VH-VL binders against q9nrl2r1430to1533. Designs and how they scored, part 173

Target 1, 104 residues: q9nrl2r1430to1533
Amino acid sequence: GGVHELSAFEQLVVELVRHDDSWPFLKLVSKIQVPDYYDIIKKPIALNIIREKVNKCEYKLASEFIDDIELMFSNCFEYNPRNTSEAKAGTRLQAFFHIQAQKL

## First folded at step 10 (VH-VL)

Design w182 (framework fv_nezutatug)
Fold by ESMFold2-Fast, scan of step 10:
Structure w182 (fold): chain C 104 residues (1-104), chain A 122 residues (1-122), chain B 107 residues (1-107)
Amino acid sequence: as target 1 above (104 residues)
Amino acid sequence: QVQLQESGPGLVKPSQTLSLTCTVSGGSIDSGYSWHWIRQHPGKGLEWIGSIYYSGRTDYNPSLKSLVTISADTSKNQFSLKLSSVTAADTAVYYCARAPYRADWPYYFDYWGQGTTVTVSS
Amino acid sequence: DIQMTQSPSSVSASVGDRVTITCKASQSISSYVAWYQQKPGKAPEPLIYSASYLYSGVPSRFSGSGSGTDFTLTISSLQPEDFATYYCQQANSFPLTFGQGTKLEIK
């Protein structure tokens, strides 16, 4: 992406990281603490990885950035039952993301 | 822009297997979206057939019993439907469609293929 | 399976009319309803998701409401391009199910 697009991606990632519901998404799930996670989740991702990709200019299109964020939420909902704290946090953060992403 | 395109035979004989492929462009099937098959019988409403997710997870309409299989080929960016032992009741327009993954954001089909007509007749 | 029943099955209306179509679920589905418009020979197009959210690019004359079991699609001032068949769809549980459709026809 262009410089203005990278600034927009960085700003949005910062807003996601600062959100109260970001805690399940800040870093990759621990294989030691959750050993079956990587048996179920084919493409693990987290906000720290997405932010690194933004900083390294790996997103050429806004759609690629959005796809990675949506993958992060999809992984959460695939692994975590709907009534868990993780899934509830993911639902609220995803709604926040959809509103903010309209600016991209 | 995301586009979906169905392909497959327009005429299938009773008892044979119907095979349809959906080719996706402008987006990857190996992503957080779910990918679906939906059909529409002549002069009737829409019937959901099933879905596939990037993890390989599939969900099928129980009314089709074990007759349906959905698979994905990420190298070709395609997903496919196989419906075995077809009868005249399987005559329909078949659509492929994309939906966001559902937890608390409900599935809505945001992109659809144009549809392909399948007639089951001897 | 969750049964979705639309009312009416067909409605005749004139340009400028307010049109309402209802959809009833056989059990509570919260707000997990989407609405689609289908014109002859074409694929359905999304109008509304999560009962009341307007899909991008859909004219503001379309609105959705409801929760639980009873849902409504409203067209506040019918335009010529709105004559089509409308479908509701529940996304609360598998299998995903659609209403039987409501055909909106010119009077």
Scores: ipSAE 0.007, ipTM 0.659, lowest interface PAE 9.0, mean pLDDT 87

Design w184 (framework fv_nezutatug)
Fold by ESMFold2-Fast, scan of step 10:
Structure w184 (fold): chain C 104 residues (1-104), chain A 122 residues (1-122), chain B 107 residues (1-107)
Amino acid sequence: as target 1 above (104 residues)
Amino acid sequence: QVQLQESGPGLVKPSQTLSLTCTVSGGSIDSGYSWHWIRQHPGKGLEWIGSIYYSGRTDYNPSLKSLVTISADTSKNQFSLKLSSVTAADTAVYYCARSPFRSEWTYYMDVWGQGTTVTVSS
Amino acid sequence: DIQMTQSPSSVSASVGDRVTITCKASQSISSYVAWYQQKPGKAPEPLIYSASYLYSGVPSRFSGSGSGTDFTLTISSLQPEDFATYYCQQANSFPLTFGQGTKLEIK
């Protein structure tokens, strides 16, 4: 709990950011480049926002942190067709996350 | 623990609209999941009717053509099925179910309601 | 639509037996198949997703394998609670489709 949990969240976010498949998730989708994204995705989120929430101590439970990461993947799979590079990157990164999240 | 419960009329007359509601407890229909309607005809297998996502997007079985509408009410934590112009062939047990967005919309039903029996007869 | 065909339609077995049920897709579905167990008068319950992954709480005697068009559900040592109807489901494309079911009966 507390400080140790926050350190674990920070470490995991850093590992996700450094992963080869993190590119679709680093920052929010551009409304200018993808104008229909925000019409389809009800709760947009990205790794930079999750990292900011970790740094501000906004996650009180490990489940809240995990929920935000899963929301990020859920948004990817909702918006992007299954055969896209985005969806494929999301599938691989989510599998990596599930392995790492076992320690939370 | 997330639980789903179907509700609606057990008897519907031919040509009328069947309306069913699924109430979700222990979880939210808000995000991270797709929500499905599946039916089972007497003595037969399972038939997928359609789904709704937290974004409001819907997907329907083409065999039901324009007869089906699925909607969600996030304030009541419910999603609903309307099937218009019913016939005796629509007699079935109707299930609502949840699917998580894991590994490219796996569309695997991890939680099911207990089912509600609907009979279409005059 | 992708058709899912299960074999056999029914099988009789004894407690302790190894049972295999197969499911064939009319076109390639990669690994996007799930297996469900349904007991009389009850809703289906999930067993396996993505061909080979067990749902949380499912006993290890259940296993799945396959890719492409041919998939298998195996129960390594039948228990009394395993007598039920089993369904496969493809998750590759809409509409989602199920196999016709395999009824596992006590011998």
Scores: ipSAE 0.007, ipTM 0.650, lowest interface PAE 9.0, mean pLDDT 87

Design w185 (framework fv_nezutatug)
Fold by ESMFold2-Fast, scan of step 10:
Structure w185 (fold): chain C 104 residues (1-104), chain A 120 residues (1-120), chain B 107 residues (1-107)
Amino acid sequence: as target 1 above (104 residues)
Amino acid sequence: QVQLQESGPGLVKPSQTLSLTCTVSGGSIDSGYSWHWIRQHPGKGLEWIGSIYYSGRTDYNPSLKSLVTISADTSKNQFSLKLSSVTAADTAVYYCARGPYYTSDWFDPWGQGTTVTVSS
Amino acid sequence: DIQMTQSPSSVSASVGDRVTITCKASQSISSYVAWYQQKPGKAPEPLIYSASYLYSGVPSRFSGSGSGTDFTLTISSLQPEDFATYYCQQANSFPLTFGQGTKLEIK
């Protein structure tokens, strides 16, 4: 195989990963550091998993990709109170995502 | 790119306190990440020592009991390990590593490691 | 503490071979397993997290599987740069524990 050009989904995921507010979303929430997280959040997801799904061509429609990104933000707001650094980062990153997603 | 570098004495006498410092560059320790100490004895696997979080919370391996203390100095962008009452069994390569605050635990990046020998 | 036991402790293989390393937890850890590669004189590097997800930038020839107590790391077509020691790690409970390591050697 040759070198592949970045797909629209991959380009957007890369921009999200590079954003200053991506730190709560890079990888799955730690069960050890946050023991009650998986008692509250039943569909955990993170940017690493979404990027993997993009690489495996698992998204057939832009809406499926958008749904997974929105699930990630919904999980953040479900678990983290509004005044936390996590919730504030999520709010700013979600706004950035909504602007970029207009191109999909 | 975030980089970690261990520093401290390579030789410590039995019963003394081992003190190591990890200097972080390219990122702040006052971020949403956790900061860890891990060691590796010759011929053994890896042993997690403990961690410090941006909140100041610390977690320690219970097998080390009250012998371990981890602290952070945000003004110097450093975190440090103190291991008291060392013995020859504490001879190892010591690594500092970054872990995620809210993610399933794996470590990246790691420091290059510093060799500590406990001998008289 | 959860004990992680790797098998085999060492394996000799040739470039192009399919290599399988297993890791057994002393109690159920769901899918909270990471795998690392360590080369002589270097720090470990992550390969796999949550049993089956590839860490960013890791070649697709690496794959992981398993849940509960039995986990597997597979290298589908061994390359020269893959000769190293491999470690599994559980992330289910404190303290974090690692397997004893599997040394992959050139035949």
Scores: ipSAE 0.006, ipTM 0.574, lowest interface PAE 10.8, mean pLDDT 84

Design w186 (framework fv_nezutatug)
Fold by ESMFold2-Fast, scan of step 10:
Structure w186 (fold): chain C 104 residues (1-104), chain A 122 residues (1-122), chain B 107 residues (1-107)
Amino acid sequence: as target 1 above (104 residues)
Amino acid sequence: QVQLQESGPGLVKPSQTLSLTCTVSGGSIDSGYSWHWIRQHPGKGLEWIGSIYYSGRTDYNPSLKSLVTISADTSKNQFSLKLSSVTAADTAVYYCARGPYEIGDYYYMDVWGQGTTVTVSS
Amino acid sequence: DIQMTQSPSSVSASVGDRVTITCKASQSISSYVAWYQQKPGKAPEPLIYSASYLYSGVPSRFSGSGSGTDFTLTISSLQPEDFATYYCQQANSFPLTFGQGTKLEIK
């Protein structure tokens, strides 16, 4: 809680979490709600996990952080048909991420 | 360390509604975990009652679906069970439990409350 | 609903024995089985998830195996604190279901 500057990774994750299209990405997909998800997606990830990794200083390179965010979007597009609200949200959020990631 | 604690009445009369609350400490119910109610009848095995998810979705055992409501209060870090029209068959120890989020394997319960005994009797 | 059937329902054993408990699902559940240990008057504690992975802090004498419909929990060398009831649980589909339990008793 101080006024100290946030890391670039923390700032970016906060901006993603606050975006209107973050809802499919905030937490891991439930197998009970989506029973075949984990049969298709072998490396599940979500923004809450990425934020924990940032807080634990697990990303040594910007490329490692970007790879985890891109994995999250890749999983979304692999599982969800293009006409779904999840895929549409993912497309918009990924475009937003690419603009913000230019600052890294 | 995450801890769960059940609370509610030890004795409920037939036809009334049983209300139990699970208080979570050391972690938030607004995380990616699933939150479950399980019961154990005297001398019997475990029966899954239902769960509530981070999304607000609830899932209920079909054998109990018309009688069960599970809800969450994120401001109090609690989730609750209501079981309507109870009978002597609902006498059991009731547990609340957490399912993990990181592995994508939400269905094993990694943290359990100590259990609370509920007797349905006049 | 997926029925989980454990065998045996009870077993008597001595410290140092190798004990095997079997769990059979009524339909294929891949590897989505968890095992729990419950002592009298206590809540169940997780032992194994995803058929073969030890939960954190569980002694290495516990192991799980199996896939599809047939699963086993093995205790390689029984210790005094292991006398308890053991439950399997399928994690594949709703409703979540448990086996009837296997009571491990001192001989």
Scores: ipSAE 0.005, ipTM 0.567, lowest interface PAE 12.5, mean pLDDT 85

Design w187 (framework fv_nezutatug)
Fold by ESMFold2-Fast, scan of step 10:
Structure w187 (fold): chain C 104 residues (1-104), chain A 123 residues (1-123), chain B 107 residues (1-107)
Amino acid sequence: as target 1 above (104 residues)
Amino acid sequence: QVQLQESGPGLVKPSQTLSLTCTVSGGSIDSGYSWHWIRQHPGKGLEWIGSIYYSGRTDYNPSLKSLVTISADTSKNQFSLKLSSVTAADTAVYYCARGPYRGSEDYYYMDVWGQGTTVTVSS
Amino acid sequence: DIQMTQSPSSVSASVGDRVTITCKASQSISSYVAWYQQKPGKAPEPLIYSASYLYSGVPSRFSGSGSGTDFTLTISSLQPEDFATYYCQQANSFPLTFGQGTKLEIK
């Protein structure tokens, strides 16, 4: 816990948002525009939601924050075939996340 | 790398239906992106016509809604524009473009564009 | 519909100059603006999204700023290949709308 962990979560989310490969993850898929996504993905999440949870102090443990980021990547790989630009972006961004998350 | 290529008749007579096709290579139109039609009148700026998502959902510019149909053919990896009852005002370069992944409605940026196809409406 | 007004409609500049182009939205669009560069006879190429983020491969001399209704595109040191028409686009809501364009010409 504590303020230092919360600051680290915010810094990490900002780094993810700024990364070139963040485009599939910035915001939730619109249910109205893409209804079949929510038939496949049961726990949708995106960087804007994770950032809001960080700002509202909803993560009590670093593991909870990490779990939400990993859920985001898991959803990407579940929905998108391995050879798509989305899955490739997800693979690169996840690797970047793992390097940065060593500090947590 | 994803590439888009427009094809169409070049010349269309007034009152007829304009039909344009966009062929996508290096990626699938059935992948969660939005696919858009934009046009540019001679010597003027850009006008958004409409979009289609891999789910089949379409959105049209309200100024054109009664005249426009956008459809997709996933077996050919193509999406198409039909504009009915054309007039000289529909003379433009027509572009197809790729927009945001998964249909986010808060931000629609076009990251890949076709080279454009010129359409002239004349008798 | 959200109206996007660009100024100036044209600007003459020399290589090495700092050039600023402005775009005003008729209502608040947060940071949801993109900038495109179009050279004669070619399709628009994306430069900037979400007001300030550069697309991959875009030179660092290009920068964007602004929020709400007022946005700017800046070229810090103009190069010969930068002479083109520039367009802003609001990405906030449908219908998507573009500015009328700013033509950047050799002085």
Scores: ipSAE 0.000, ipTM 0.556, lowest interface PAE 13.9, mean pLDDT 85

Design w188 (framework fv_nezutatug)
Fold by ESMFold2-Fast, scan of step 10:
Structure w188 (fold): chain C 104 residues (1-104), chain A 122 residues (1-122), chain B 107 residues (1-107)
Amino acid sequence: as target 1 above (104 residues)
Amino acid sequence: QVQLQESGPGLVKPSQTLSLTCTVSGGSIDSGYSWHWIRQHPGKGLEWIGSIYYSGRTDYNPSLKSLVTISADTSKNQFSLKLSSVTAADTAVYYCARGPWKTDSYYYMDVWGQGTTVTVSS
Amino acid sequence: DIQMTQSPSSVSASVGDRVTITCKASQSISSYVAWYQQKPGKAPEPLIYSASYLYSGVPSRFSGSGSGTDFTLTISSLQPEDFATYYCQQANSFPLTFGQGTKLEIK
C-alpha cells in the first residue's frame, strides 16, 4: 500500500472510533473482566490494534485492512448473543463501516 | 451530565445485611460502562468493593469473599450493593462510581456519587 | 493483589511551590494508573487517567508521568484550592487498588 491507501485507512478508523457504537471495539476485551472470551475467540482484535497496524504500514492491500475490521465484527457476533448491547452496537457499526468502505 | 446518588440506611445493626442503591441520572447503566462501589473507612483511604459491567458481569474484591453482591436494575436505572453479616469494621462512607468506556481501561472512576455514611452499631 | 504505595504520606507546601507525589506499584501495571483529588467531606474527583492524560476541566498545572511500576503526579505551581488528599489507583488487575493517600497541607 501507498500513501493514498494509508490515508484512507486512517480516516476510516478515525470515523469508526468516533462513532457512538464503537465502544465494544475500542480496545481488546479484558481477560480479567471476561475470562472466557479467549477460550471462545482465537483471533482477538480491536480498533486500537488496527490503527497501530495502519500507522506501521502493515496493510499492503485494502482487502487486508477490510479483513481485520470484519474479523473484529465476526468476533463480536461469535461471543455476544444477538440481544446484547454489544451485538446491537456491532450490527450498527458494521453497517456504517460497509457504507464507508465503499470509498476505499 | 451524568450524576450518581447513593441511598440507603445510615445505621445498620451488626450481623445484618447492608443494602445500598445508586441511582443514575443523565445516562443509562446499559451502555458500555462499568459501575463500581468504593468505601472509605473513617480517617482512612479508599477500598474498592466491586463492580458490575453493563453486560451483567460482576467482579468483587476477594477480601470481601462471598459477603458482597452487586446487581443492576436497568428499568430503574439503578445498581445496588448488598453486604452481608456486617460488623463495626464495615462502618464507612460508601461511594458509587462509573468507569469510562472511551478510554484505555473501563476501570478508572470518572463520575462519583457524593457518598453515603453507614454506621454499624447496636 | 497489586499494592500501590504513595510517597510521601503527607507534605507541607506553600502556594506557588512545585509539588511531586510518587506512586509505586508492586508489579508492572503498564500505564493503567489514575489520580484523584479528595477534599474534606467530599467525594474524590478524577484528575488523570492512563498515567498522563488530564480529564476535561482539570487545570494544566497538574501533570502525570510514569510507566511500569513508578508513577508521579506533579503540581507545577500550587494554588490554595489544591490543598487536599491525593490518591493513585491501578486499573490493570482485579482487585482494583488505591494508594494509601498523600495529604497535601498548607505550610
Scores: ipSAE 0.006, ipTM 0.600, lowest interface PAE 11.7, mean pLDDT 86

Design w189 (framework fv_nezutatug)
Fold by ESMFold2-Fast, scan of step 10:
Structure w189 (fold): chain C 104 residues (1-104), chain A 122 residues (1-122), chain B 107 residues (1-107)
Amino acid sequence: as target 1 above (104 residues)
Amino acid sequence: QVQLQESGPGLVKPSQTLSLTCTVSGGSIDSGYSWHWIRQHPGKGLEWIGSIYYSGRTDYNPSLKSLVTISADTSKNQFSLKLSSVTAADTAVYYCARVPYRSSDFYYMDVWGQGTTVTVSS
Amino acid sequence: DIQMTQSPSSVSASVGDRVTITCKASQSISSYVAWYQQKPGKAPEPLIYSASYLYSGVPSRFSGSGSGTDFTLTISSLQPEDFATYYCQQANSFPLTFGQGTKLEIK
C-alpha cells in the first residue's frame, strides 16, 4: 500500500517510548495499584494517549505537543517523591526530551 | 532475561513464622515493577498473597489478616515474605512473580519463580 | 472480593480439536483478565492479558475474548503440549483472584 514517514511529533514520541526510562509513562496509572493517584492528579496523561493525539492530528502547534509531554512529567513529579524510581526515570527522560524537542 | 528464584525452609512448625526470599537476577527490583507472592495449596488453585512495589508500597490479601509482611532489600536484589502464626492450612507451593507495570492493561504476572514447597507440621 | 468461576472444571479432548474454556466474574471487570497455563510440577506461564492480547511467544492458536463478566479462552487446534491446567485471573481490584482452574486432559 502506501509508504508513510513518521511526523516530527510521532518520531519524537517513538524515541520516548523506546527510551529505557519510559516505563512510568507508557500507559495511565491503574486505580487498583495507586488508588489515590486520581485524587491528586487532575489531568492524567501518558505516552499512549499523546501518540493517539498525534495520529489524529490533534496538535496544531508544537507548543501544544510540548505542553502535553511537560504535563506528563509534571504529574510524575507531583505524585512521586524525588527519591523514587519514577521521579528519577522522569528526570532523565525529561532531559532527553528537552534535547530532542530542540529539533521541533 | 529476568529470572526469579524462591528459597526458604521446606518444613515449618505450627505457630512459627514462615520466611521465604525471592532472588531476582537479570533485572533490578528497583526498576519500576511490582513483585508478588502467590501460593497453591495441594491439589487446588492459586491464591494471591500480596505485593510490593519498587517504591516500597505493599498490598496484602485481606484474608491473611495482618499475618503477612512483604519487604524488599534492593542491595541484595531480593524481596521476602513473612507469614506469622502458620497452621497446616498454610501448607502450599509458594511462588514469587513479577508484574511489568502499574497500568491495569499490563497487570499480569509475566515472570514466575519455579516455586518452593512448604509443609507445616509438628 | 471478585469471584472468578471457570467452566468446565475438566475437559477431555483430542489433538486437532477446538477447545473453549470460559470464565465468569462475579462483577464487571471491564477487560482486566489474564489467562495462564500450568503444567504438572511447573509454575504457571502467561498466555493472554487484558482479555485478548497474546503474550509474547505464545502460539497464535490461543485466543481470548470477552468483556464485563464473561470471558473465553479458545485453542483453535489443540496440540499435544497444550494438555495442562488453565487459570483465569482478574486484575480489576485487590485482592487479585483466580478461577478454580480447568484441567484439559487427553481423550
Scores: ipSAE 0.006, ipTM 0.600, lowest interface PAE 11.4, mean pLDDT 86

Design w19 (framework fv_nezutatug)
Fold by ESMFold2-Fast, scan of step 10:
Structure w19 (fold): chain C 104 residues (1-104), chain A 122 residues (1-122), chain B 107 residues (1-107)
Amino acid sequence: as target 1 above (104 residues)
Amino acid sequence: QVQLQESGPGLVKPSQTLSLTCTVSGGSIDSGHSWHWIRQHPGKGLEWIGSIYYSGRTDYNPSLKSLVTISADTSKNQFSLKLSSVTAADTAVYYCARGPYRSDWHYYMDVWGQGTTVTVSS
Amino acid sequence: DIQMTQSPSSVSASVGDRVTITCKASQSISSYVAWYQQKPGKAPEPLIYSASYLYSGVPSRFSGSGSGTDFTLTISSLQPEDFATYYCQQANSFPLTFGQGTKLEIK
């Protein structure tokens, strides 16, 4: 069961990375550029970390993979006010993810 | 599949502290989800008590804020409600529930515990 | 706080009937309303989120509509398992608030 799910996870991460709204999520937020981020966000994550976890076969279940992607969006909405370009990008990318994730 | 189960005493004396625990299985409370306490008074509708998020952020119903504390124990995969100075008005069925990952105040509860009955009586 | 008011408070219906339940918010909540079904002695079960989207596994006879302050839940052809109490919930702002419930009873 895991092999099919891992292929689906890799495909979905690639689709997310290529999406126009992925820019806030590609890499961890810089502490130098955003010093208060890590005071607010206690469990940081980004697409590059999730992709690495997929490649290392660290997701045993689709729910674990989905939880990490959703954590990434939750961090975005927790830190960024609703009217920011980051929050708007996150809203659109999350909607895209929900459509694609029904394949998992 | 994620499941939630409430536990705690069914009878609490007036002026004491009500303590309830929600045990989560099939998923982690450290995920990006919000975790909620909701109660239902006998023969009445639902009242939201408060929530906790993986970051430790808590939100409380303003009507209860001075009396309520919600906390999480990630090592046990549990979150808990403490309601201080209880009165007969706190007699209700108490539910724990999972909300979505989003923190922009658009919370819909998709998984609920079975509920636990609490009676406040001398 | 945003007050959610449901109507009717109870409705009697027969299997096969179309049933409509209304929910009014005291101020605009955009589309941020959910609907729940609760059977006696059991926890609420989610039916609809963001006014019109069905949760996975919810039968297509359930539908939701509305925006702003007025929302409706419709059951197009009532089944025996649908007799329950229905609650709306606003998700626009804290504190989260629920309607008082609509009890759907066998006629």
Scores: ipSAE 0.006, ipTM 0.619, lowest interface PAE 10.8, mean pLDDT 87

Design w190 (framework fv_nezutatug)
Fold by ESMFold2-Fast, scan of step 10:
Structure w190 (fold): chain C 104 residues (1-104), chain A 122 residues (1-122), chain B 107 residues (1-107)
Amino acid sequence: as target 1 above (104 residues)
Amino acid sequence: QVQLQESGPGLVKPSQTLSLTCTVSGGSIDSGYSWHWIRQHPGKGLEWIGSIYYSGRTDYNPSLKSLVTISADTSKNQFSLKLSSVTAADTAVYYCARGPYMSDYEGYFDYWGQGTTVTVSS
Amino acid sequence: DIQMTQSPSSVSASVGDRVTITCKASQSISSYVAWYQQKPGKAPEPLIYSASYLYSGVPSRFSGSGSGTDFTLTISSLQPEDFATYYCQQANSFPLTFGQGTKLEIK
């Protein structure tokens, strides 16, 4: 099975979670704090959901894992204006992800 | 452990501005949680006034219109409420409370101050 | 604004009784409801979040259920310390709104 792929995906998710700019991405966006988020974002996702999918071996290809991470960043930039702390954190974390993803 | 404590005047005259401060200990207001003001009119239920986030974003109850301002002072670990042009209808017990972490989809208040009684009277 | 209506407004009960309090939202709020207990002269204390999850330290005799518009708080075997006013709160949209409260009184 997918033991090698699971290990690589888990390591990358751990590196993202440990990054200083991961705070907007750790858990799903709060409906109470951001009431219009789910009206705008139709495919919500966060690092805790992605990590759970990795642990359940739901990713068959590296491209599927990368697509979910990129969806997370895309949601951030769609909802948050580019001058926000969320968008700035997303920009830096996405750059970090692209560097680390070269190891996949 | 996290504790919240309200402070401010017990008596305010009609048309004046009510100013209340919430002092937080055991946790930072600059931590991604939301920080709220809630009031309770004598013999009645609870009314949410508004909130502030570490980002400086504020949300206010539309029923209070332009009369409410919430601000934060991270150097003192405090957040404050100002209600302008108060009337007898603003007589209530005022609570400060902590709300969910920014990425949490839960919507409950897990820590509350003890409450401070405010009477609006001439 | 989402209106939260509690029923009954007051209930008299005896220690050991099963007590049920209901809360109705004016529109669907999925499972975004919390329940609070308030004793005279004290701040409200959280009991339940997301309709059915007990807050840490809350006795297991308290339970919550429901989704959409209809929600229920149940106390399976009433204890003396449970005589208080109970409030539901919707967390689906701003402004946050509370029910009018249910006063639970000794019979």
Scores: ipSAE 0.005, ipTM 0.565, lowest interface PAE 12.1, mean pLDDT 85

Design w191 (framework fv_nezutatug)
Fold by ESMFold2-Fast, scan of step 10:
Structure w191 (fold): chain C 104 residues (1-104), chain A 122 residues (1-122), chain B 107 residues (1-107)
Amino acid sequence: as target 1 above (104 residues)
Amino acid sequence: QVQLQESGPGLVKPSQTLSLTCTVSGGSIDSGYSWHWIRQHPGKGLEWIGSIYYSGRTDYNPSLKSLVTISADTSKNQFSLKLSSVTAADTAVYYCARGPYRLDYHYGMDVWGQGTTVTVSS
Amino acid sequence: DIQMTQSPSSVSASVGDRVTITCKASQSISSYVAWYQQKPGKAPEPLIYSASYLYSGVPSRFSGSGSGTDFTLTISSLQPEDFATYYCQQANSFPLTFGQGTKLEIK
């Protein structure tokens, strides 16, 4: 149910945050450090925003939570060439997420 | 799976500098995580010494003042502790640990080394 | 510095008992508390983060609660492997500080 789902989403977000490959995803990309990011990425998102939405009970369905996490990875792969540290971290973290999301 | 292993001398003379190294495997110290040194005096609880981030930023326990230096060597995937002017009060088990990303307080230290015993004695 | 005070300092219990350990912060720390288990001669092992969430692999008999200044670790049905010293830690501000520990002993 809703309380159980909230606890499961929070647990999963924390596991993602503590993963070695979470560093590109912890907070929104800096416009100052990466000026063209927001010209390319139209729906920016990061783990801190997703966690805030979980804590405010803004996800009504598990699919909505999963969609936001997948959007985060999609943005990473759209902006970053496949041979970058960011893209490699995203690939590994996404695989970890897919295993953990089976519990939802 | 990330693993941490402490290494260094088990015996240090008073007034010398204690040097310990933590070797990280299964993950990179050139990541967003913080890397910590914690010690435990005989029969007592845990004391946080300090931390280092991939950016080179360090935070130290004020009670240890200017006696502590923590550094990182990304090419060897290691981070190290130097504690200068040691006394018998520095006798403890020393642990290295992985902590939260920067100032992310969502979780504690999730990976710990096994600990290394340091005795300060003449 | 934020002081963390645990109570009791030691407790004797039997297998199957419900055990409660408390931790009090000298100022509000929201939910930024972690709990650790330490057995003699071993490194601390993480149990709980953000006051109430279990680390992966931690048995469901462990639970945490609290916010602000008062926090509790509960073991719902004590098992032989649970006899250890337990520590709370605040993660709200530097320096990071630990409670003095609670030793859980066999009765």
Scores: ipSAE 0.000, ipTM 0.562, lowest interface PAE 15.8, mean pLDDT 85

